Miniprotein binders against b1l550. Designs and how they scored, part 217

Target 1, 279 residues: b1l550
Amino acid sequence: MRLPEELLERARDIHSEAPSHRIKLDRVGSFGLKVPVEFKGFLLLAEADVWVSLPEGRRGVDLSRQVEAIYELSNPPKDPFSLCREAAISLLEKLNYADSSGVSIRFDAPLQDGESLKYYGVEISSIASDEIINKIRVEILGMTACPCTAELIRAYKSSEIAATHTQRSLGILEVSTKAEHPDPDKLASIIERAMSSPLRTYTKRPDEGGLVIRSLSNARLAEDVVREMIHLFLEEFGHLPEDTHILAAVRSMESVHMHDIYAERSFSLDEIRKEISSH
Key: E = the ipSAE of ESMFold2; O = the ipSAE of OpenDDE; V2 = 0.75 times the mean of E and O plus 0.25 times the DockQ between their complexes.

## First folded at step 15 (miniprotein)

Design v51A (at its last look DockQ between E and O 0.96; V2 from the best seeds 0.82)
Fold by ESMFold2, look of step 17:
Structure v51A (fold): chain B 279 residues (1-279), chain A 89 residues (1-89)
Amino acid sequence: as target 1 above (279 residues)
Amino acid sequence: SEFTVEAEINGVRIRIEVEVDGKEIRITVTIEKDGRRIRFMYVITSPEKLAKYLEEIERIIRMFGVDPEEVKRLIEEARRLAEEILERL
């Protein structure tokens, strides 16, 4: 059953009224939407949030127009980064009373892993106002090998034992920029290359041995991983606007400890370059 | 800026600015409608990215309810000029 449309002529437009308390709201929207996206030939189910600001003088948001903006753009499924940027602008255009809009999209990205696949986490957002600010967060697991323990074991039995504890470590790169979202595969690659070794979906024994040898040959502290992530990021993405902001972090699930180790650094491209170039 | 293309289509003002930065070009788009302005940018590192992002820019401009034929002409002019610059780099 559909109600008669002529009722709209008699009904009060509640959303356009002034509220009892004139207070601006920063984010009013629909969260947890399921949106199909296409990424590198894969059809993925993503989760999206959409919102707009609500001025002090407006009682409510046209939520159906808000949801409509992203669903119209998501059919047929397309690149999640274009969808995110386009939807943020569409929201601002469709809901002209808002001074800002935002979209976030989350999905697990497939990555070729030999003859198989593995996945890493991606969350992107676009915030539109007078400008658009695009943010991407990538999280991927890798392996780290402790250099401190490796040195102690070397000293104990000089050439007899080449060993240390190894563990899964979660690497994080988060980039906020006025330019389009950086390629998530390149961010994931930076994180993996900064670690002692990548993690594989599966290995056969000879390949597993090689992976462990690689990690021992490239032992790194969590601090080392963060520094290397920054170095590699600057090589790959130094072309981004100088006010681009980055967070680089590692959470290491230390196999010989009851607790995790965490290291992070946030910076703008301008700030870090001046720091590095200061001698 | 290396070049700027501007148009006013159905009361919407559109500006596409292209500048060279090292080995890349930067495209900044400004759209003004009813006193509201929005600016967004792209860093173009390859001809494939140029084509992709110009198509995205065209889709975005069309959201503002403007004549699609005039938008196509604006994008084609920007594409032609940007491709010549990118080839030089």
Scores: ipSAE 0.743, ipTM 0.916, lowest interface PAE 1.2, mean pLDDT 89
Fold by ESMFold2-Fast, scan of step 15:
Structure v51A (fold): chain B 279 residues (1-279), chain A 89 residues (1-89)
Amino acid sequence: as target 1 above (279 residues)
Amino acid sequence: SEFTVEAEINGVRIRIEVEVDGKEIRITVTIEKDGRRIRFMYVITSPEKLAKYLEEIERIIRMFGVDPEEVKRLIEEARRLAEEILERL
């Protein structure tokens, strides 16, 4: 049901009124919006959150303008990175009482896997104020094989190929930068190359055997994987501003334990370069 | 090497800075309107990225209610400077 628009002439503008308490709010917005995005030739359904800061003297945010901002920019569908950056800036321009704005977009990214596709998780954000800060988080599953058990079994059986336990491990790279968002496919590639082997969507027995042998021949601790991810990241993205902040992490779902193993390192590019140069 | 293109269009002040940073080009855009300043940047590693991000910069600047023809001229000057730098890398 639609009420007559002439009621707007007599209705109070609630959002512009003074609040009950003069308290600034950091994030007020529309969360869980469904938006179409174009990613590397694919039309995907993404989920978006949009928000702005609310000053202490204003009761509410114009939520309809937030939704308009992102939907105007998402038609026709565009790449989620441009959408994220443009929408954050648009929100500040449309809502002049706000000190800051933000947009987050989440989707599962397709990655070519033989004749099929596999998927990895992507979450991006752009937060605009006097500057814009862009953030991307990529998560992808891979395989790790335990080098400790491999060495024990090699000693026991005197085999050239050591048997060991393998498990799924979740690799995580998160980047926060003043530059544009890094390419998520490159981040996913870094994570997979740091693992003992990547995972496949489907495989036949000969291919499966090859994957297992690859993993066993490239056994790595979670700590090894994090260090390798950092090394590969610096090779690919060392050109980003020195104040770029990175989180590299691995969660290994240990097949021989009731618990997971977790390793991480947070750093700025400036910080890590000074650390490495001291060796 | 540093180059700057500036314009003030209908009360909106726009500055585009094109700088060399190692083997890459850094483009920084500053927009000032009604007492608010917004600054954002791109690191350009290829001609394809340059074209893509100049188009994005143009779309962003147009959000501020400026004359599209003036924005187009500003972007064309920035492209000329950036391409000149890319040719020397």
Scores: ipSAE 0.786, ipTM 0.925, lowest interface PAE 0.9, mean pLDDT 86
Fold by OpenDDE base, second read of step 16:
Structure v51A (fold): chain B 279 residues (1-279), chain A 89 residues (1-89)
Amino acid sequence: as target 1 above (279 residues)
Amino acid sequence: SEFTVEAEINGVRIRIEVEVDGKEIRITVTIEKDGRRIRFMYVITSPEKLAKYLEEIERIIRMFGVDPEEVKRLIEEARRLAEEILERL
């Protein structure tokens, strides 16, 4: 049942009323939307959050207009990065009372792994005000081999390849920039290359053995992985604005402990360049 | 900046600034309407990226109610100038 449009003339616009308490809100929006996106030839159903600020003099946000804004841009499906940036801007234009807007889009990104697929987690966001800041978070699992245990085993029994415990480790790169979102596949590649070895969705026995041997030959602490991620990031993305902020992190799901090992570094490109140049 | 393309169309002021940074160009777009300013930037490392992001910029500018043909002309001017720069890098 659709209510008669004539009711709009009789009904108060609740959202435009003055609130009982004149307080600005930073974010008001719809969270957990599902929007189609096109990514690397895949049509994916991504999760999206959309929001705007609410001025102190307005009771509520036009939530329907927020939803319309992102869905209008989602048909036909497009790349999630363009969608994110365009939607953030569209929200500010459509909701003229807002001084800021934001969009977040989350999905699992397919990554080719020989004849199979693996994946990494992606969360992209665009925060718009007088300027737009784009943020991307990439998370991908890899494998680490512990160099400390390897050294202990080597000391106990001389072997050319020291046995050690291996574990899955989650690598994280989060980049916030005034530029467009960095290439997520490149970010995922940096994380994988920083670990002892990548994970594989499908392995034949010889490939599995080779993967483990590679890890043992490239044993890395969580700290080593983070430092390598930073190094590789600077090589690949050194062209980004100097005020670009990066979080490089690893969560190692240690196979000999009940807890995880975590390491991170937060930095700007300007900061880290100064640090490296000082050595 | 290497160049700036500017237009004012029906009260919408658009600025496209192109700067050279090493082997890349940076495109900064500023849109001003009704006392609001929005600024966003792209780092262009290839002709393909240039094409992609110019199309995005075109779509974005159109959101502000600017005539599509006028936007198209503005974008084509920016394209021409940006391509000339990229060819020199």
Scores: ipSAE 0.814, ipTM 0.934, lowest interface PAE 0.6, mean pLDDT 92
ESMFold2 (binder alone), look of step 17: mean pLDDT 84; pTM 0.817
OpenDDE base, look of step 17: ipSAE 0.808; ipTM 0.933

Design v51L
Fold by ESMFold2-Fast, scan of step 15:
Structure v51L (fold): chain B 279 residues (1-279), chain A 89 residues (1-89)
Amino acid sequence: as target 1 above (279 residues)
Amino acid sequence: SEFTVEAEINGVRIRIEVEVDGKEIRITVTIEKDGRRIRFMYVITSPEKLLKYLEEIERIIRMFGVDPEEVKRLIEEARRLAEEILERL
């Protein structure tokens, strides 16, 4: 049953009323929406959050306008980056009392892995005010091998390839920029290339042996992986605005410990270039 | 080199600035409507990116209640000038 629209003329407009307390809110919105997106030939169901700032004199946000903004732009499904940027601007235009708007979209990005498929995590956002700040976070698992234990084993029994423990490590690259979102496949590639080896969805014994040998021959500390990720990032994305902020991190799920090892570095492009040029 | 295309359509002021920064082209879009200003940017590293982001810019400008034909004309002008710059690099 749909109630008559004439009732809207008599009902109080709760959202436009003064609040009980004159307090600004930073983020008010619809969280956990499911939206279809088109990503590099794949139709995916992504999860989205949409929000706006709420001024101190207004009781509530028109949540229906927020949902309308993202769903109208998601039909037909489009790439999640354009959707994110366009929806943030649309929210700000549709909800003129807001000083800022934001959209966040999360999904697992498919990568071809021979005859199979592997994946990496993507979270993007766009925050609109007088300008737009675009953020992307890519997370992908890889393998690391411990160089310290490798040296001990080599000293114990000299071998061309020293045995050592290997473990899954989560690589993280997060970029905040005034430019468009960086290509997530390139960020995922940087992370995998910085690792001792990438992970595979399926291997036969000969391929599995090769992957292990690759990892053992390329043993790296979490600290080594972070530095390599930064180096590779600068080669690929050094053209971004100087105030672009990057987080590079690795969480190594140490197979010989009950705890993880974590290494990170946050920096702006301007900051890191000055640091590197002084050494 | 650099150029700017500007239009005022139905009270909405639109400015598209293109600037060469080394090997990259930077496109900055400013939209002003009803006392509100928003500015956003792209860094173009290929002709394919240029076309894609001009299409996105057109969709965004159309959100502001402007005449679609005037928006199309503005975008075509920006495209022509940007492509001319890309060929000279």
Scores: ipSAE 0.749, ipTM 0.907, lowest interface PAE 1.1, mean pLDDT 86

Design v51Q
Fold by ESMFold2-Fast, scan of step 15:
Parts: sequence; C-alpha cells; structure tokens
Structure v51Q (fold): chain B 279 residues (1-279), chain A 89 residues (1-89)
Amino acid sequence: as target 1 above (279 residues)
Amino acid sequence: SEFTVEAEINGVRIRIEVEVDGKEIRITVTIEKDGRRIRFMYVITSPEKLQKYLEEIERIIRMFGVDPEEVKRLIEEARRLAEEILERL
C-alpha cells in the first residue's frame, strides 16, 4: 500500500534531528543486500553491505538513498571491483553529512578446473574518505602433507615414497591498498602454488593418484606455505604502493588432530622488503 | 616523469596525475567539490587496464555534476599522456 505524498508535510524529518546522545557512529547502513555482478564472463549473485559514518549531531542515515546508489550502479551488472569503488564514492557524494563511506561485496568466484569449475571465496571492500582504501580477501582450499610424519615413516619402513597424513588447508591472502583491488585469480593462484597440491572438483583414479603423489612429494608445514605465499606475492604484486598491507595465512585442518593448525604473517610492502634485504 | 591534467568546472576541481614508477604507470585522481576532497589511484600494468580504469574514472567524475563533454576531453588528454608514457616503457 502506497500512502499519500501529503503525509510528508506532517512527518518530522527524524534523520536530521538531534540524537538522544551526541555519539558518532562509525558504520550505519544497509547490510546483506543481494546484488548481481559480472565476473570474468559469469553473472553471479553477490552479497553487499553499504554504510556511511554518522556525525554526533545527526540522529539517522538516509538508508533508502544508500540502496538507490548501489542499485543504480549495479544495473546492468558490472564487475564487482568497479562497483565497490564507484558505490563508495557515490555514497559520499550523495550523503554530504558523512565523513566516510564503505562498501563490501562477497561472492564465490569460479575458477577453471579442467572441464569443470571450482570456486574460491572473495570479499572486497572500498572505504572512501579523503582517499580510498581498497581491500580484498581471497580464500581457497588446497592440500598439505606433513613432512615430520613423512620422515618418521621413511625411517621406520626405509621407503622412497614417504607415507604421511594429508589434509585440506585453507589459504588466505588479504591485501589493503590505495591502488585498485588486485586480481583475485592471481591471488588464488599464489595460494594454490604455495600448497603441497591444489584441490580439484573431480578426479578419475589415475589423476587422483597423481595428485596424492604430488602432495606427498611436496610435503609442507603451514609455516612453509605462508612463507611461500609471501615470496610468490612479492614476485607478482611488488609494484603496489609501499604502504600496501598484506595478511598471509593458512589454516590446516589436521587429519591426525581434533584441532586445526594456524600460521599467519601480516606486513607492509615497505616492512617486508627491509626485512628480506637485511639478510 | 609526471604529467598533470587539471580542470575546474562549476566549482568542481579535477586533477589527474600520470607518473611513472618502474615499469608501471600510476594514475592519481583528485576531486574537490563543496569543501570535500577525495583522492584515489590506479597502478597501470597493461594497455587493457588503462582503458578499463580511464572508463571508471570518467564514470566517477560524472557523479560530481561535471559537464560530460569536458569530462570526455579531460579523459582523452589523460589517455594520450598515459599512452605516450606506456610506449616509452
């Protein structure tokens, strides 16, 4: 039911009123919006959050204007990175009382895997104020094999092929930068190449055997994977601004434990280059 | 080397800076309107990226109520400068 427009003459402008307490809010917005996006030839349904800062003297945010902004920019569907950056800027332009705006978009990204597809997680954001900070987090599963157990079994059985436990490990790369978002496929590739082996959507027995042998021959600790991810990241993305901040992490779902193993390192490009060059 | 393209249209100030850093081109955009300043940048690693991000920059500038024809002229000038730099790399 649509109420008469004349009611606007009698309605108070609640959002522009003074609040009960003069407290600034960091993020006020519309969360969990469903937005179609175009990603590398695929039409995907993404989930978006949009927000702005709210000054201490203003009671509320114009939430309908936030939804209008992202809806207008997402029709027709466009690449989620451009959508994220453009929407953040649009929110600042449309809501002049805000000191900052933000947009976050989450989706599962398809990655070619032989004749099939596999999927990895992508979460991006753009936060706009005097400047824009773009963030991307990529998560993809791979396989790791334990080198410690491999060595013990070799000693016990004198085998050339090391028997050891293997497990799924989640690799994580998160990048915060003043430059545009890095290509998520390249970040996913870095993670997979750092693992003992990548995972696949499906395999036939000969291919499965090969994958297992590959992982066993390339046994890596979670710590090894994180170091390799950092090395590969610097080779691919060393051109980013020096104040770019990176998180590299691995969560190994240990098949011989009731708990997971976790390893991480956060750093700026400036910091890590100085660390490496000092050796 | 650095090149700058500037325009002021109806109180909106736009500055596009194109500079070389190693093998890459950095494009920095600054927009000033109604006492607010926003600055954002791109690192261009290929001609395809240049085309994509110049189109994004054009869409963003147009959000600020700038004359579309002046925006197009500004973007084409920035493209010319960036392409000249890219050819020299």
Scores: ipSAE 0.783, ipTM 0.924, lowest interface PAE 1.0, mean pLDDT 87

Design v54F
Fold by ESMFold2-Fast, scan of step 15:
Structure v54F (fold): chain B 279 residues (1-279), chain A 89 residues (1-89)
Amino acid sequence: as target 1 above (279 residues)
Amino acid sequence: SEFTVEAEINGVRIRIEVEVDGKEIRITVTIEKDGRRIRFMYVITSPEKLEKYFEEIERIIRMFGVDPEEVKRLIEEARRLAEEILERL
């Protein structure tokens, strides 16, 4: 049911009124919006959140203006990184009472995998105030193989090929920077290269056997994977501003345990360079 | 080496700074309007990204209600200076 437009002329402007309590709110917005994006030749359905800060003297945010801003910028569909940055800035310009704005966009990114595709998770955000901070989080599954069990089995059976348990492990790289968002495909590549082997969407038995042998020949602790991810990150993205913050993590879904193993390290580029140069 | 392009269009002050940091080109954009300042930046490691980021900068500046032709002229000058720097690397 659509109400008559004349009601808008008689109704109070609730959003502009003083609130019941003079308290600032950090994030007020529209969450779970569906937006189309163009990612490396693919048209994808992404999910977006948009928000602004609300000052202590204003009762509400113009939510329709927020939705309008992101939808105007998403037609025609554009790359999610430009959409994220532009929408955050647009929200600040359109909603003059706000001290800050933010946009978050989530999607599953396709990655060419032989004749097929595989997918990894991407979440990006842009938070704008007197500066803009861009964040990207990439999550991709890979395979790890336990070096401890491999060594025990090798000692016991004198095998030339390590027999050990393998499991799916989730690799995570999160980057927060004043520069533009890093390329998610490069972040996904770093994670996969740090693992014992990547995972595939589709394999035939001979190819599957090769993947397993690769994993077994490259057994890595969760701690090894995190350290390798950091090393590879610095090779690829060491050019980012020194105050760039990174989270590198892996969650190993242990096939021989009822629980997972988790390893992580958070650091700034300045911090990690000083640490490495001390050795 | 550093280049700065600055303009004031319809009460909006725009500053685009292009500087060399090792092998990278840093582009910093500052926009001031109605007592509010916003600053954002790019670190360019390949020539292919330069065009895309200047197109984004143009779209962002236009959001502030500035004259489209004056924005286009400002961006063209900044892009030209960045391309000159890039050719010298």
Scores: ipSAE 0.755, ipTM 0.910, lowest interface PAE 1.0, mean pLDDT 85

Design v54M (at its last look DockQ between E and O 0.96; V2 from the best seeds 0.82)
Fold by ESMFold2, look of step 17:
Structure v54M (fold): chain B 279 residues (1-279), chain A 89 residues (1-89)
Amino acid sequence: as target 1 above (279 residues)
Amino acid sequence: SEFTVEAEINGVRIRIEVEVDGKEIRITVTIEKDGRRIRFMYVITSPEKLEKYMEEIERIIRMFGVDPEEVKRLIEEARRLAEEILERL
């Protein structure tokens, strides 16, 4: 049953009271919300987090207004990037006591793979205050082939065709910028092109052989993959604001090792250009 | 910037600034209400993106409780001018 609305006028407004301990909180919100999104013709169920800052003099957050902000914008389902940016601003407007707000949206992005689909991980966020910072993280699996073992085998057999161990590697690009979120498919493409070969949902034997041959012809260290990701990123996204921050990383599940290999570089566009130009 | 479109609608100040950097257009939106300023930007590389983001900007401005018809006129003016610039690139 629904309680009489007149009670709201008589009850204490607990949330607007001062707390016993006047301490600012950075993030107060609702996490793990399920929201529908439309991505490139697909209707997906995404997971979202929403939050605002809470000043020292306010006891609580209007949590229903937070949830309302994102759900109002998610019906009908729309592009998750627009939803993320718009919801962050909506939160700040609806909850005028906050000096910042944030929204995160996570989903698996479908990508055409021949006659089938494959998926890669996407997490986006928008943090609003007097400026808005948009962040996107893309994770996609690819194939890497070890150049060191390839060279040893080539030298041993004195042939131009080298064999080596191959493995799945997880490539990561994370971009934080004042501009709108970069296209995740382009980020995924950069990661895949930096690796020895893409992974396929399924292959027939002739296609599988071609993948392996391609991998052997493009054998790369994890370090080389990260460097190539950065090079390709600059070619595609060098136009973004100079203070845009990037993290490029690869975790390789080395098939002949007991452990993973990891390589990473973070930088701003301004920083990396100075580094490259200085030789 | 190449141009600036400004309006005050129902006490909300809105500025849409367009700047050219190389072959791209940068659109910066500033909304000010009750002493709070919110600033965000887009980097536009195609007419399709321009249309999409101008629609998003319109939706955002409307969140501030302003006259929808005045917002629509502001957005159409900004879109028209930005399209002209983008075509010259």
Scores: ipSAE 0.724, ipTM 0.911, lowest interface PAE 1.3, mean pLDDT 88
Fold by ESMFold2-Fast, scan of step 15:
Structure v54M (fold): chain B 279 residues (1-279), chain A 89 residues (1-89)
Amino acid sequence: as target 1 above (279 residues)
Amino acid sequence: SEFTVEAEINGVRIRIEVEVDGKEIRITVTIEKDGRRIRFMYVITSPEKLEKYMEEIERIIRMFGVDPEEVKRLIEEARRLAEEILERL
């Protein structure tokens, strides 16, 4: 039921009024929006958050204008990275009282896995003010094998390939940059290459055996995986601005323990290059 | 080499800077309207990326209430400069 439009002439403009307390708010917006996106030939359902800063002298944000902005840009569906960047800029242009705007989009990305697909997690954001900062977080599961237990088993029974425990490990790469978002498939590839082996959606027994042998022959500590991810990241994305910030992390879901092992490193490109060159 | 393409369309000032950054091209866009300035950039590593991001830059600039034909002209000039540089890398 639509109420008469002439009521707008009689109603107070609540959002433009002074608030009870003159306090700036950092993020005010619409969270948990469902938006269709086009990702590498797939139509996916993504979830989006949109927000703006609210100055101390204004009571509220025009929420309908925020939703309108992202839906206009998502019809027809487009790639989530362009959507994220364009929507953040659009919000800042449409809501002139805001000092900053932001958009976050999350989805599960399909990745070719032999004759099937597997999925990895992607969360991106764009925050616009005097400049734009783009952030991407990629999470993908892989397999790690313990080198410590492998060495003990090798000492116990001499073998070319020592038995050891294997487990699922979650690899995480997060990049914050003034440049466009890095390609998530390349970030996922870096994580998988740093692991003892990737995980598969489907394998037959001979292929499964091969995957296990690969993992056992490439045993890695969580610390080893993080260092390898950083090394591979620098080879692929060392061209990004020097103030680009990276988080590399691994959470190993230890098969022999009731708890997980976690390793991480945060750095800027400028910082890590100076560290590496000092050795 | 560094090149800059500038335009002022309907009171909106637009600057597109194209510079060599190692083996890549950096494209920086600055838009100034009604006392607000916003700056964003792309790192171009292939002709495919150049095409994609020039189209995105055009869509973004058009959000500021500028003449579409003037924007198209500006983008065509910036693309030409970037293509010339990219061919040399």
Scores: ipSAE 0.783, ipTM 0.925, lowest interface PAE 1.0, mean pLDDT 87
Fold by OpenDDE base, second read of step 16:
Structure v54M (fold): chain B 279 residues (1-279), chain A 89 residues (1-89)
Amino acid sequence: as target 1 above (279 residues)
Amino acid sequence: SEFTVEAEINGVRIRIEVEVDGKEIRITVTIEKDGRRIRFMYVITSPEKLEKYMEEIERIIRMFGVDPEEVKRLIEEARRLAEEILERL
């Protein structure tokens, strides 16, 4: 049932009214939208959040227009990065009272693993105002082997390959830049290469043994992983603007403790270059 | 900047600035309409990226109500100049 349009002449536009309290809001929008995106030849249903700022003189946001903005751009499905940037800009153009907008898109990205698929988590965002800042967060699981326990076991029993505990570790790279979103597959690769070994969707027995041996031969602290992530990031993405901000982090779900080990470094490209050059 | 392409179409001011940074180019787009400015940037490392992002820039500019044919001309000019720069790097 659609109400007669003639009723619009009699109804107050609640959203355009002055609020009872003249206070600006930073973000007002729709969260948990589902939007189709095309990523690496896959059609994925991503989760999306869209928002704008609300000036003190306006009671509410035209939420329908926000939803329309992203869905118009989502048909046909396109690259989620382009969608994110375009939608953020579209929101500002369509909602002229807003001084800022934002879009966030979340999905699991497929990653080839031999003849199978593994995945990593992606959250991309674009925040638009006078300038656009693009943010990407990539999370992928890997495996770490503890070098400390390995050294203890080596000291106790002379062995060429020391036994040690291994665990799943979540590697995180978050990049905020005035440039376009960095390649998520490259970010995921950096994280995997920084760990003792990657995870596999499936392993045959010889492959499993080899994977574990590689991990033991490449034992790394969570701290080592973060430092390696930073190093590899600089090699791959050193071309980004110097004001690009990076969070490199690892959450190691340690197998001998009830708690996780966490390590991180937050930095700009300018800061980290100065730090490295000083040594 | 290596070059700047500028246009003013129906009260929308568009600037596409191309800068060389090492072996890469940076494209900065500025759109001004009704006293509002929006600026965004791309780092171009390949011809394929150039094409992709030029198409995106074209779509973005069209959101501001600019004539599609005029936008197309502007984009083609910027693309050509950017390609010439990329080939020299």
Scores: ipSAE 0.818, ipTM 0.938, lowest interface PAE 0.6, mean pLDDT 92
ESMFold2 (binder alone), look of step 17: mean pLDDT 84; pTM 0.842
OpenDDE base, look of step 17: ipSAE 0.812; ipTM 0.936

Design v58A
Fold by ESMFold2-Fast, scan of step 15:
Structure v58A (fold): chain B 279 residues (1-279), chain A 89 residues (1-89)
Amino acid sequence: as target 1 above (279 residues)
Amino acid sequence: SEFTVEAEINGVRIRIEVEVDGKEIRITVTIEKDGRRIRFMYVITSPEKLEKYLEEIARIIRMFGVDPEEVKRLIEEARRLAEEILERL
């Protein structure tokens, strides 16, 4: 049942009223929306949050306009990066009282893996004010092999291929930039190349053996993986604005411990170039 | 080098700047309407990215109530400037 729209002429405009307390709010919006997106030939159901800032003198935001903004732009389904940027701008245009707007979109990105699919996590955002800041976070599992145990086993067995423990490690790259979002497939590729080996969804025994041997011959500490990710990132994305901020991290789910090992580095492009050139 | 496309259409002021930054093309868009200004940018590393982001810029400008024919004109001018820069690379 819809109430008659004529009642809107008599109803108070609650959202435009003064609040009980004159306090600015940083983010007010609709969270956990499901939106269809088109990603590299795949139709996916992504999860989105949309928000705006609320000034101290205004009681509430128009939530229906927020939902309209993202859904108008998501039909037909489109590239989630364009959707994110366009929706953030649309929110500012539609909600003139807001000083800033934001959109976040999260999905699992499919990646072809032989006859099957594997996936990696993607979270993107665009925050619009007098400029737009675009952020992307990519998380993908890989394999690491311990070089310390490998050396001990090699000394003990005098073997060319060192036996050691292997574990799943989560690689993380997060980029915040004034430029468009970096390509997530390239970020995922950087993470996988920095690992001892990638993980697979499906392998036959001979291929699995090859993967394990590769991992063992390319043993890396979490610290090694983070440094390699940074090196590969600079090679691929050194063209981004100098104030681009990056987080590179690895969480190694150590198979010989009840706890994880974690290594990270946050930096701007300008900062890291100066650091590297000082060597 | 820097090349700029500027227009003011029905109270909406649009500036599109196309610049060389190393081997890449940088496109910066500034839109001003009703006392609000927003600026955003793209770093173009391939011809495919250029076309994609020009189309996105067109969609964004249309959100501000700019006539589709005027938007098309602005985007075509920006494309010509980017192509001129590519010829110099």
Scores: ipSAE 0.782, ipTM 0.921, lowest interface PAE 0.9, mean pLDDT 86

